# Designs tried in a protein design chat: VH-VL binders against q9xwc2. Part 11

Target 1, 164 residues: q9xwc2
Amino acid sequence: VTCDFKNELVSMNWNVKNNKIQIHFEHNNLTENRWTSIAFGDGPGMNNLESIIFSRREDNVITTNSGYTPKKKKVVVDDVSYVTVNDVQITGNKLKVTVSRPLGPAGPRNFSLDQCLNWMVVPGGSLSNGKFKKHHGKIFFIKDVCAAKCTAERIQRINSNKAL

## First folded at step 4 (VH-VL)

Design n03 (framework fv_greziprubart)
Fold by ESMFold2-Fast, scan of step 4:
Structure n03 (fold): chain C 164 residues (1-164), chain A 121 residues (1-121), chain B 112 residues (1-112)
Amino acid sequence: as target 1 above (164 residues)
Amino acid sequence: EMQLVESGGGLVQPGGSLRLSCAASGFTFSDHWMQWVRQAPGKGPEWVGLIRNDANSYTTQYAASVKGRFTISRDDSKNSVYLQMNSLKTEDTAVYYCARHRIYSSGFDYWGQGVLVTVSS
Amino acid sequence: DIVMTQSPLSLPVTPGEPASISCRSSQSLLHSTGYNYIDWYLQKPGQSPQLLIYLGSNRASGVPDRFSGSGSGTDFTLKISRVEAEDVGVYFCMQALHTPYTFGQGTKLEIK
């Protein structure tokens, strides 16, 4: 069961409790006027992806938005985010954020993380006049994430070294 | 206002073919899986098949009773889903409904008015 | 295939009284997420089916709170707390856990 992902730029882990999913996300180089996102879909293309988007503006405030990408070239941000921010910290260029949302259908698209999906981390792009510019760099794919299986009894915690 | 409008039904002889169309309006059609469900006279609904969206590579699945004879396709540029029915049998006589699958979850939350297909000699 | 069995097949009810419909599945519809993949539909005379309840207990948009779904695993219940004349029709359960999706045989709710 895949409940975490880590490379040199980002790390992420997630768990499910009481039909809610909690995602802890870290980005080691989120500079000012940049965005990064976690996206969910059944394929590696940038079509019809549900997203959680993190933005760092000039005032160093981290904004978390829900949204989607209908086609490769556009990121659409929801006017009202349905994702809850549980904790957020920015130290230098390192972002640490913990978010939660319902595991089942949620938001204006009734999108569920209950199903097995391909997840991806979009390293990010620039923000200009509050607008999202196209990403550059490699998208990191996490194949076949069945997040519903990531219950406390089934995951090994990175920070505690406890067995599943 | 959301609508699904089926067309293409009628009377056909056993062994014949018909193509049903379902035109969608009032929502982002390309985001949704689409379903075909039929109902024989005096009987309950029977699932016929589905077609997924672009994000799921337009994959299709069919009930065993129609597999190999029926084909589901869609044209997102026309907001339409289609059911091509070949080698029709008298047992295929039914009202055919197009239905919208709620995004990524259970529940067929919008249904068309249905179109009658009668297979008789 | 998963077989869905409803009872009763015919349900006469006096307006204002409660009604209860049962649905049984041949295998568990409880997914690892904790959701039961069962939906309930109402087909009024001469109309297309309409969604009442999805994922076991969630009311579809516009559905009155008189309707509730409950149960887990293989045994499920649709309840109407106070039946109104507009509630007449045939009620169907459907499992959405695996294709082929399968419906129960239906329960006809009649007034009086």
Scores: ipSAE 0.005, ipTM 0.497, lowest interface PAE 15.2, mean pLDDT 84

Design n04 (framework fv_greziprubart)
Fold by ESMFold2-Fast, scan of step 4:
Structure n04 (fold): chain C 164 residues (1-164), chain A 122 residues (1-122), chain B 112 residues (1-112)
Amino acid sequence: as target 1 above (164 residues)
Amino acid sequence: EMQLVESGGGLVQPGGSLRLSCAASGFTFGDYAMQWVRQAPGKGPEWVGLIRSKAYGGTTQYAASVKGRFTISRDDSKNSVYLQMNSLKTEDTAVYYCTRGQTVTYYGLDYWGQGVLVTVSS
Amino acid sequence: DIVMTQSPLSLPVTPGEPASISCRSSQSLLFSNGYNYIDWYLQKPGQSPQLLIYLGSNRASGVPDRFSGSGSGTDFTLKISRVEAEDVGVYFCMQALQSPFTFGQGTKLEIK
């Protein structure tokens, strides 16, 4: 089971408890007037994706939005986010954020993470006049994430088996 | 130890229907996605479709060649997965295999049934 | 759809000698998580296919270490270091990167 991801730019881990998923996300180079996101979908395509979007404006405030991508490289932001921000910190250009949401259907699109999906990390795009511009750099794909199985008990068993 | 046993094959006429069953034993059936793969005489395998566990929504996916005609379902209380085949065509003639992927993913098809022959002919 | 092409189609080998089978994909199977989503299967005469290698280079449980998988992107190789009589059958590669999952046409390994 996949419950984490890491490369030079980003790291992420997630766990499930009480029908909620908690995601810890780090980005090593989120500069001013830039956004990054985690997206969820059925396949490697960039259409009809559910998203959690983080943006850094010129006042150094980090905003977290829920949203979706109806078309490739375009983002529609929900007026009211259904994602809870548990912790957020920006130090220099390094973002550390922890969010949670219901594991099952949630938000205006009634989207569930209680299914095996392809997850994506969109490394960054520009903000211009408050609008999200197309992303820069390659998208990081995490195939076949079955997040419901990322419980503390299961993660502990995986670690125990690795020790053998 | 782990076993998948298919049944329900046979000869059917074009346009007919047939239902295949696959009974699993030796593992926790409800935790796994199950798949159907077929092999026409003298040809390589062709993926037919899959069904996810109910914990992950019980959703299905199909190859374009069978979409709209074939339906995959499961009954976890009976440790069984099914393939309902409608509007059968001569090109559906094949040995049909039930198979399990590694855990809940669909790469690494680690257990296969013995296969069941379906012949679609006049 | 991703097309998988194998070569050779027929591979006669003397027991004890090495064998290599090639598989090429019409698009890259290297995912951004660092894995190549390619599996290898063996179908012995009169038997169901059996898993040999998953995710490019991982041997399935019970598979002898004389079998190995290598390659990245679009060009992959299955190697048998010392062919045994029991290794006869048809070998298939399969991509598991995207639906529909697709198999190669097969390589028949025969004893000379």
Scores: ipSAE 0.000, ipTM 0.480, lowest interface PAE 17.2, mean pLDDT 83

Design n05 (framework fv_greziprubart)
Fold by ESMFold2-Fast, scan of step 4:
Parts: C-alpha cells; structure tokens; sequence
Structure n05 (fold): chain C 164 residues (1-164), chain A 124 residues (1-124), chain B 112 residues (1-112)
C-alpha cells in the first residue's frame, strides 16, 4: 500500500480514519508569489484532476483552495473550499500543512478518494497579480494510490517492514 | 545486468490452459509494476494486463479480450510474475512478453524493459 | 479504445538518408500540463521491442541522438536523421494516456 511520497523538494503522507483522509504535505522551497498543488486523477494521462492548491502571497499568508484542473492546463478554483486546513506553517521557504477532507464523494464534483487513483504533486508555479501561471519543473507522479487502505494500523505495519 | 526470462509456453488445444512464468533478476523486483504484452504472428503488440507492487497491494488490471480468462499473480520472494491462461482460443496465439513498468518518467510509460518472449500456440 | 494509425507501413531507405514515420491517434494525447502520452518502440528482427522515445520527445537511456520524436495532440512523428544498418526493424507508436494501452500497426524500415 502506498501511503507516503518523498523526494528532495516535497514530502507527503496520508492516513484514513472515520471516513476522512488526512494529508500531511511539506514543500521545502515555496517562495513568495508561488503556488503548489496536490492533484488526483484516474488512469494514465491525468485528464481530469481534482486538486488541493496552496498559494503563498506577499503577506506570507498561505491560502488553501480546492479546485479542478481539466485538460490543457487550466486551473479552476472552487468558490467554497470543501477541504479543511488543520494546521499550516511557513518557516523561511518551508511549508508544512495538514489538510483533511471526506474520503468518499465530496465537493462540487462529488469526487471520491475511496477509489484507486493516480496522484500528482505540481511542484510550483508563479502567481502574477493573484492569478495562477503555468507551473515550472517536472510534475511528480504517484501511481495507483489506494488511499482507503492507509489506516493507522497498516501504516504502522508498513513502517515495521521497512525497518527490516 | 537486468534480465526478464519467460517460460511455460507451448502448443495447447482450444479450451485448454497454460501458465506462463517470468523470472526477474538484476533489479529490485518488488518495487516495480509488471506488465504482460503479447504479439500475434505478423501483428503489432497487444497489452494483456498488469500487476502492481506490494505498496499497491498487488492489484491487477486486464484487457477486455482476456478479462475473466487470464489471471496475473506474482511472488516477490521468487522474483517472479505469472500469467495463468484459461479457456484458450486460437486468437490467443502469440509471443507473450513480460515487461517492467518504469516509475522515473512520471505517469504513463510502462515498458522500459522487455523479456525475451515465449511462444503460445493455440491450435487443434 | 484509442486507435493508433501509422504511416507508411513499409519504409525502404538508403543508409545515410533520413527517415520519418507518422503516427495518428483517434483522440488527443496532450494532457496533464502539456505532456503527450505517446511512446515509440523499435523491434529488431528476432528481438523484443525496445523503448526509443517516451512522452512524445524524450529519448530513452542509451538511444542515439539521431532519433527524435515530435508532434502534439493527435499527429506525431519519429525521425531518424541518418539511417544506419542497425536501425532495420519494425517501429511502433503506443498511446499511454488510457487503458487499454494501444499500439500502432507498425512501420517496417528496410535497407534498399
């Protein structure tokens, strides 16, 4: 079961409890007037993406939005976010954020994370006059995430096996 | 040096069964998704199905033409992936390849290393 | 299912000359922030297919720079800038956008 992802720029882990998924996300270089996102899609190609978007603006306030990225690079931000921010901090350029949402269908698109999906991290893009510009750098893909299997018990078992 | 070696092919009559094996060496097998692809004589390749790694609970997916008849499994302790073929049809005659799916390109590039292939002939 | 169509099906070339192979998809492969989900493979006589190009234009490890991929959406091209004898074989395009993964019919490159 895949319940975490790490590289030099970002790290993420997720767990499920009481039909909610909690995601812990870190970005080591989220500078001023930049955005990053976690996106969820089905199958190869990632045609229709449900997204959680983090933006750092000039006052160092981190804004979290839910949204949708249809094909051809357009970012659509929901008027009302259905994602709950449980904790957020920015220290220098390092973002640490914890969010939660329902595991099953939620938001204006009734999108569920209960199914096995391809996830991705968009490492960053620019904000210009408060508007999202195309991202720079390579997208990080996490194939076939069956998040419903990421219970505290299973995560503990996975970590025990890695220690061997 | 990476190797994928298929075995278990042969001649079988329509309605029969065969089990193909693919033995891997030279890489950390348990980290990779494994694919089966076939090629009928004189034709291009056709995707058969896949099995995911331990981190993704060994889930499987199949082409519509084989779903319900073929089963993919793996044994990481033996560095092997298997294709159990039941209710074989003459249309299943092909060279069968196992292939390694890469994780380095991002999404959607499944065939970075192919085995040698094993011939399966379904004929009366 | 996405249908992949190649042309030409047969391509006789003189060594040292350039070669070009076309691949068309029944729907756009341009998705996910600008990636074209198309790969190219070469199958030499008596051998397994080998990866040449992934995600439209990226050369696989060990592939000579005389091979290049281009195109976007539904129309793609594999080019060999100067054909060598070892390039003979059948070239296949494959869409990696959705399951089932589907291949073109193949282009047989032969020395004249």
Amino acid sequence: as target 1 above (164 residues)
Amino acid sequence: EMQLVESGGGLVQPGGSLRLSCAASGFTFSNYYMQWVRQAPGKGPEWVGLIRNKANTYTTQYAASVKGRFTISRDDSKNSVYLQMNSLKTEDTAVYYCARETHYYGSGTPFDYWGQGVLVTVSS
Amino acid sequence: DIVMTQSPLSLPVTPGEPASISCRSSQSLLYSEGYNYIDWYLQKPGQSPQLLIYLGSNRASGVPDRFSGSGSGTDFTLKISRVEAEDVGVYFCMQALQYPLTFGQGTKLEIK
Scores: ipSAE 0.000, ipTM 0.486, lowest interface PAE 14.8, mean pLDDT 82

Design n06 (framework fv_greziprubart)
Fold by ESMFold2-Fast, scan of step 4:
Structure n06 (fold): chain C 164 residues (1-164), chain A 121 residues (1-121), chain B 112 residues (1-112)
Amino acid sequence: as target 1 above (164 residues)
Amino acid sequence: EMQLVESGGGLVQPGGSLRLSCAASGFTFSEAWMQWVRQAPGKGPEWVGLIKSKANSYATQYAASVKGRFTISRDDSKNSVYLQMNSLKTEDTAVYYCTTSPYTSGYLDYWGQGVLVTVSS
Amino acid sequence: DIVMTQSPLSLPVTPGEPASISCRSSQSLLHYSGYNYIDWYLQKPGQSPQLLIYLGSNRASGVPDRFSGSGSGTDFTLKISRVEAEDVGVYFCMQGTQTPYTFGQGTKLEIK
């Protein structure tokens, strides 16, 4: 079972409790007028991807949005985010954020994470006059995330096994 | 743990019709894009078509060779996808596979066992 | 439609030796995300095709590390570092860049 991801730029872990998923996300280099996102669904091509988007517009101002990518190169942000921000910190250029949402269908697209999906981390793109521009760099791909299996009990078991 | 089980198939005369069914389990079917792929005897696989999810208005796409004759539909309440084949030709003889890409960028993650359709006089 | 061309079509290999299969596309499969939209499938005798490699170089779950995919744009390679008897079957590449999705004609790997 996959309940975490880490590389030199980003790290993420997630857990499920009471039909909600909580995601902790870190980005080591989110500079001003940049965005990054976690995407789910239709694969790595940014077509029909459900997304949670983090943007840094001004000093210490981090905005979290829900949204989707219906076509290549574009990000569409929901007017009202259905994702709850539980904690957000930025220290220098390091972002640490914890969000939660329903595990089942949620938001204007009725998108469910109670299914095995590709998850993607879009490392970042530029913001210009508050508008999202194309991303830069290779998208990080996490295959076959069955998030419903990431309960606290199973995560504890997984971490114990990794230590061995 | 994903499973796809096809049913239907059989021998049909040219010009006839046949409906294939595929029952899915082990994932949230209603959000997945479902696909049909066929393989003629001794040949490689040929993509037949797909049906998207409710979020994409159940949009369908077909290979040119079957467009206008084949229709893909789904019933999310039954976790099932269907292939209605009309005006069958001998060239439609193949093993038909139900496949899922819960990730819709064209790779076919899970395949069913396949069901044989023979179109012959 | 994008045309996928494989070579060789027949590949006899001695067990323990490496094997290499080529796939060429009529159009670039490189997406702006940095991934190539090419996948590799293995069909063992009497079985359904199974996914080996997706998006150019990612191994599917349960696939041994002796399998690797490489290449970019229009020229792609599937390599098996040391062939085992269980690797016998027909290998297909597929492009997922646009519909209709299209397959190569297949490479039959046989033990000498």
Scores: ipSAE 0.005, ipTM 0.493, lowest interface PAE 14.7, mean pLDDT 83

Design n07 (framework fv_greziprubart)
Fold by ESMFold2-Fast, scan of step 4:
Structure n07 (fold): chain C 164 residues (1-164), chain A 121 residues (1-121), chain B 112 residues (1-112)
Amino acid sequence: as target 1 above (164 residues)
Amino acid sequence: EMQLVESGGGLVQPGGSLRLSCAASGFTFSGHYMQWVRQAPGKGPEWVGLIRNKPNSYTTQYAASVKGRFTISRDDSKNSVYLQMNSLKTEDTAVYYCARLSTYGYAMDVWGQGVLVTVSS
Amino acid sequence: DIVMTQSPLSLPVTPGEPASISCRSSQSLLYSNGYDYIDWYLQKPGQSPQLLIYLASNRASGVPDRFSGSGSGTDFTLKISRVEAEDVGVYFCMQALEYPYTFGQGTKLEIK
């Protein structure tokens, strides 16, 4: 079971409790006028991806939105976010954010995370005149995320096993 | 042990109908897109279509050669995917395979054994 | 539709020698996420196709190290470093960039 992901740029872990998923996400180099996102789905063309989008503006305010990508390279932000921000901080260029959402169907697309999906981290793109520009670099794929299995009891067992 | 088992093949006359079934075991079926691929005698594989998972509203895609005649559906409670074939043509004669799309590579990593469909007068 | 063209159609190989199969696509398979959406399959006589390589260069589970994939854009290669008798069959490339997914015409690997 996969309940975390870490590389040199980003770190993420998630857990499920009371039919909600909580995601802790860190980005080590989110500079001003940049965005990054976590996307969910399993399609060859990256069409119809559900996403949680974090953007940093010039005043160092971090904005969290839910959204989707119905067409290639187009990011559509939901009018009303169904994602709750539990904690957010930016120190230098390091973002640390904790969000939660329903594990089951949620948002205008009734999208559920209670099944096995490929998760993606879009490492970054530019903001220009308030608009999301194309991302640069390779997307980080997180294989076989069956998030419903990431309960506190299971995570404890996973962490105990990883210790050695 | 991950398996896909097809059933429902046979001989049918042009203009007829057949429904193929594919039963999955050994993996979490509901998480995967499912595909149908066919192979005519002596030829290479031809992609028929796919059905997405529940978060993607079970949407479907079809090859132009079968669109309007074939319908893919699934029942996650039975771990099964189906291919309803209507208005069959002699060109539809083939071994039909059920395959899952992997979550790690957009590739068909588990295939059924195939079921023969013969469309002939 | 994207057309996939394989070369050669027939590949007789002496056991222990290397083999290479080429696949060309009518348009680039490189997507904006940095991946080339091409897979390679082996179909042994009387059997279903089996996955060898996904996303151009990644070996599928259980596939021996002697198999490797390379290339980007429109030109791709499947290599077998040392051919073994069990490698006999028809090799197919497939693109998964856009619908419909399309296969190459196949390369039959034969032992000399």
Scores: ipSAE 0.000, ipTM 0.494, lowest interface PAE 17.1, mean pLDDT 84

Design n08 (framework fv_recaticimab)
Fold by ESMFold2-Fast, scan of step 4:
Structure n08 (fold): chain C 164 residues (1-164), chain A 120 residues (1-120), chain B 112 residues (1-112)
Amino acid sequence: as target 1 above (164 residues)
Amino acid sequence: QVQLVQSGAEVKKPGASVKVSCKASGYTFTSYYMHWVRQAPGQGLEWMGYINPSTGGTKYHQNFKDRVTMTRDTSISTAYMELSRLRSDDTAVYYCARSGLYYNEYFDYWGQGTTVTVSS
Amino acid sequence: DIVMSQSPSSLSASVGDRVTITCKSSQSVLYSSNNKNYLAWYQQKPGKSPKLLIYWASTRESGVPDRFSGSGSGTDFTLTISSLQPEDFATYYCQQYYTYPTFGQGTKLEIK
């Protein structure tokens, strides 16, 4: 059961409670006028992906949007985000953010995380005049994430088995 | 509740300078861009520029670049617009207006306006 | 600068009428990467500041009556008031924010 991911640039963990998923996301080098995102789907690229997008704009202002990436690597940002921001901090170039959304179908595409999906972290792209430019850098793939299994009890059980 | 309150009306002679203030309340002042828009009597709306209250960074429309200065004081959540070397055609109502979290967004809240009359 | 052109410059109407105001931009204000039209509509009454009615071409601001609607994409936009009320007599402005902001010249809606 995969309930976390970490590499040199990003770290992420998620848990499910009361039909909601909470995601803790950290990015170690989110500079000004840059965006990064978490994407969900079966595509290996930026094709037909449901997304949560974090943007760092001037003055350390962080915005969080829900969105969708159609087949030609364009980011379509929802006018009304269905993702709740529970905490956000930026220190230097390190972003720490906690978001939540319904585990089941949500948003204009009725997209559910209550299914096993491939998750992706798009390290980011630039913002120009407030608009999203195509991403650059290596996409990080997290295969076969069955988020519904990431309950507090199961996470504790996994950690206890590791500690032994 | 979000509110933008501007300083009172001013009458100036040609060649003078005017400094208009805009006091923000009801939100985090440094998280939103502040723009200045003017309107001459019986005319439409003309964008003058913006200030980023967090950094103090500014962008001015080319028509005002040589005469306008935008500043802010974060300790009292107040933005300022100073227009120098006033001419009779600078007679207008001057508005401050808040854009969203990007500078290139719509204006959701406006100040009540400050009437500046330039006459000899 | 993107030039915004409104038509008509003035319009006379009666309470209960359906009113349509048009706005045209000199270049597209639709950004393909986020599929948003960077266009807003404002209402201004004499002696008052402008009030936001519609943003992203068709999204109605909270508290704005549903008789106001916006439509269009790219370069051609329309503001519609489906059944004019006495408080709707005002000047209406379109605004693009695709680049640095520019406004249409305004449409004055007057009692017939």
Scores: ipSAE 0.000, ipTM 0.476, lowest interface PAE 18.0, mean pLDDT 85

Design n09 (framework fv_recaticimab)
Fold by ESMFold2-Fast, scan of step 4:
Structure n09 (fold): chain C 164 residues (1-164), chain A 119 residues (1-119), chain B 112 residues (1-112)
Amino acid sequence: as target 1 above (164 residues)
Amino acid sequence: QVQLVQSGAEVKKPGASVKVSCKASGYTFTGYAMHWVRQAPGQGLEWMGYINPYSGATKYHQNFKDRVTMTRDTSISTAYMELSRLRSDDTAVYYCARGTVYQSYFDYWGQGTTVTVSS
Amino acid sequence: DIVMSQSPSSLSASVGDRVTITCKSSQSVLHSSNNQNYLAWYQQKPGKSPKLLIYWASTRESGVPDRFSGSGSGTDFTLTISSLQPEDFATYYCQQYYSHPTFGQGTKLEIK
């Protein structure tokens, strides 16, 4: 069961409780006027992806938006985010954020994380005059995430079986 | 339980139009794309297009683009496929099938609607 | 469109046999960005709608018996039934979803 992901730039873990999913996300180098996102779906690349977008403005304010990438490869943010921000912290260029959303269908596209999906981390893109620009860097793919199986009990069992 | 229930068989004359319905239940109707696939007697499966029930956006296969219209009514969780200017080679079983909004493989299918086009 | 070709068009087999059905695509359905093969397999019995068996070339749909397995990558794919049962006599279709969906012509599995 896949309930976490980590590399040199980003780390993420998620768990499910009471039909909600909580995602803890860290980015080690989110500089001013840049965005990063977590995307869901099985569209390779930037087509037809549901997303949670984190943006850093020059005043160090972190904004969390829900959104999507339509078939024509552009990032579109929802006018009203359906994602709840539980905690957010920026120290230097390191972002730590915890968000939650319903596990089942949610938001204007009624998108569900209950099914097994491919998840993606878009490491960064530029903000220019408040507009989202095409992403920079390699997209990180997390294959076959069955998030409904990531209960606190199962995560504890997985962790207890890992090497010290 | 997910279920797709289609309207009954139709017999049409060449040049007429047919409108097939597909009523969804057991899931969030707007969370999944609704595709239409047909099968002529003794032949294979042919994809016609889809509608995104949330946005109403459609994508049609080039072979049907000038004759097909796909719509939906979210208040009753029903999708529609209308094919106009019918020809005898449009005789087929027409299926609605559920795909994810982002992938076009089909985990649930309607029972099919037989459309016969004859003089 | 991507053209899907299945072989054989029909085959006769007995209960307990190992059966393999082949599917070839006119171009690769493996996406370089996620290393996923955009290929599904369906079973269709006479007078019934198709039923999803396999997606992502090798992932078995929930409730599908483990005697069904999918393999292959790129342009060459195989559906295997390890020990044929009476309820498995049907027509089988492969389908790509890398671009606009297209299906193979079908393989009819008949009692020997």
Scores: ipSAE 0.006, ipTM 0.505, lowest interface PAE 13.7, mean pLDDT 84

Design n10 (framework fv_recaticimab)
Fold by ESMFold2-Fast, scan of step 4:
Structure n10 (fold): chain C 164 residues (1-164), chain A 119 residues (1-119), chain B 112 residues (1-112)
Amino acid sequence: as target 1 above (164 residues)
Amino acid sequence: QVQLVQSGAEVKKPGASVKVSCKASGYTFTTYWMHWVRQAPGQGLEWMGYINPSSGYTKYHQNFKDRVTMTRDTSISTAYMELSRLRSDDTAVYYCARHDTLGYSMDYWGQGTTVTVSS
Amino acid sequence: DIVMSQSPSSLSASVGDRVTITCKSSQSLLYTSNNKNYLAWYQQKPGKSPKLLIYYASTRESGVPDRFSGSGSGTDFTLTISSLQPEDFATYYCQQYWSTPTFGQGTKLEIK
């Protein structure tokens, strides 16, 4: 079962409790006027992605939005985010954020994370007057994430077995 | 060409179960959601639920949650809808319909399966 | 559930007539970020499966004649058939796909 991901640029872990998913996300190089996102897809490639988008403005305010990306590399941002921000910190260019949302269907597209999906981290692109420009850099893929299996009990069992 | 081909007509007694199949061809089966919609004689369209063929995730309408099960077999591009504890008012034509996740709604429909529940 | 109210339940018309069918939703179907209304219209002929005519409230499905048009935004929507043809006599349904799908009760278009 996959409940975390880490590389040199980003790290992420997630857990499920009371039909809600909590995601802790870190980005080591989110500079001013840049955005990054976590995306969820039902199938291969970048088609039809549900997203949680983090953006950093010049005043160091971090904004969290929900949204989606059709086949073209254009992000459509929800007018009202259905994602709750539990904690956010920016130190230098390092972002640390914790968000939560319903595990089951949520938002205007009625999108569920209860299903097994391919997750993605889009390293980001530029912001210009609050508008999202196309992303730059390699997208990081996390294949076959069945997030519903990432309960505290199951994570503890996995970590205990690895420690031995 | 996109086609959804459903199983043949069924006649059941009250209390029995029925399982309808919907075989997809002409597209990548796992890319689109599959909805099930029924229509009682002379009545309108009633949504029952959908399945995401990629993940197996299902969502059922409240009226059917305790009696309906939707499944799929990706190896043969086939979706299934099983309705249990049949009542006479379950007599209807049952349709499968493909849903484009990009917002085209239900763009292709199966031919329908007539289910008759005799009292 | 979002409730879809469709009117009229039936109407009689002649070939060549302009026909209007209305559909109201209990909640706005307008997604402000993309300016699209998540509403579809279907045509169903007796003994046949429904056929998608219009999606995003006003976009015609490929192969659908231009005499069919959809309009409206938010909660109030209209399907218009200009210059009705013999093959257009059918039942028409609106359907929201903003959330869990729900259909209007249908409008039966009958020959006068």
Scores: ipSAE 0.007, ipTM 0.497, lowest interface PAE 12.7, mean pLDDT 84

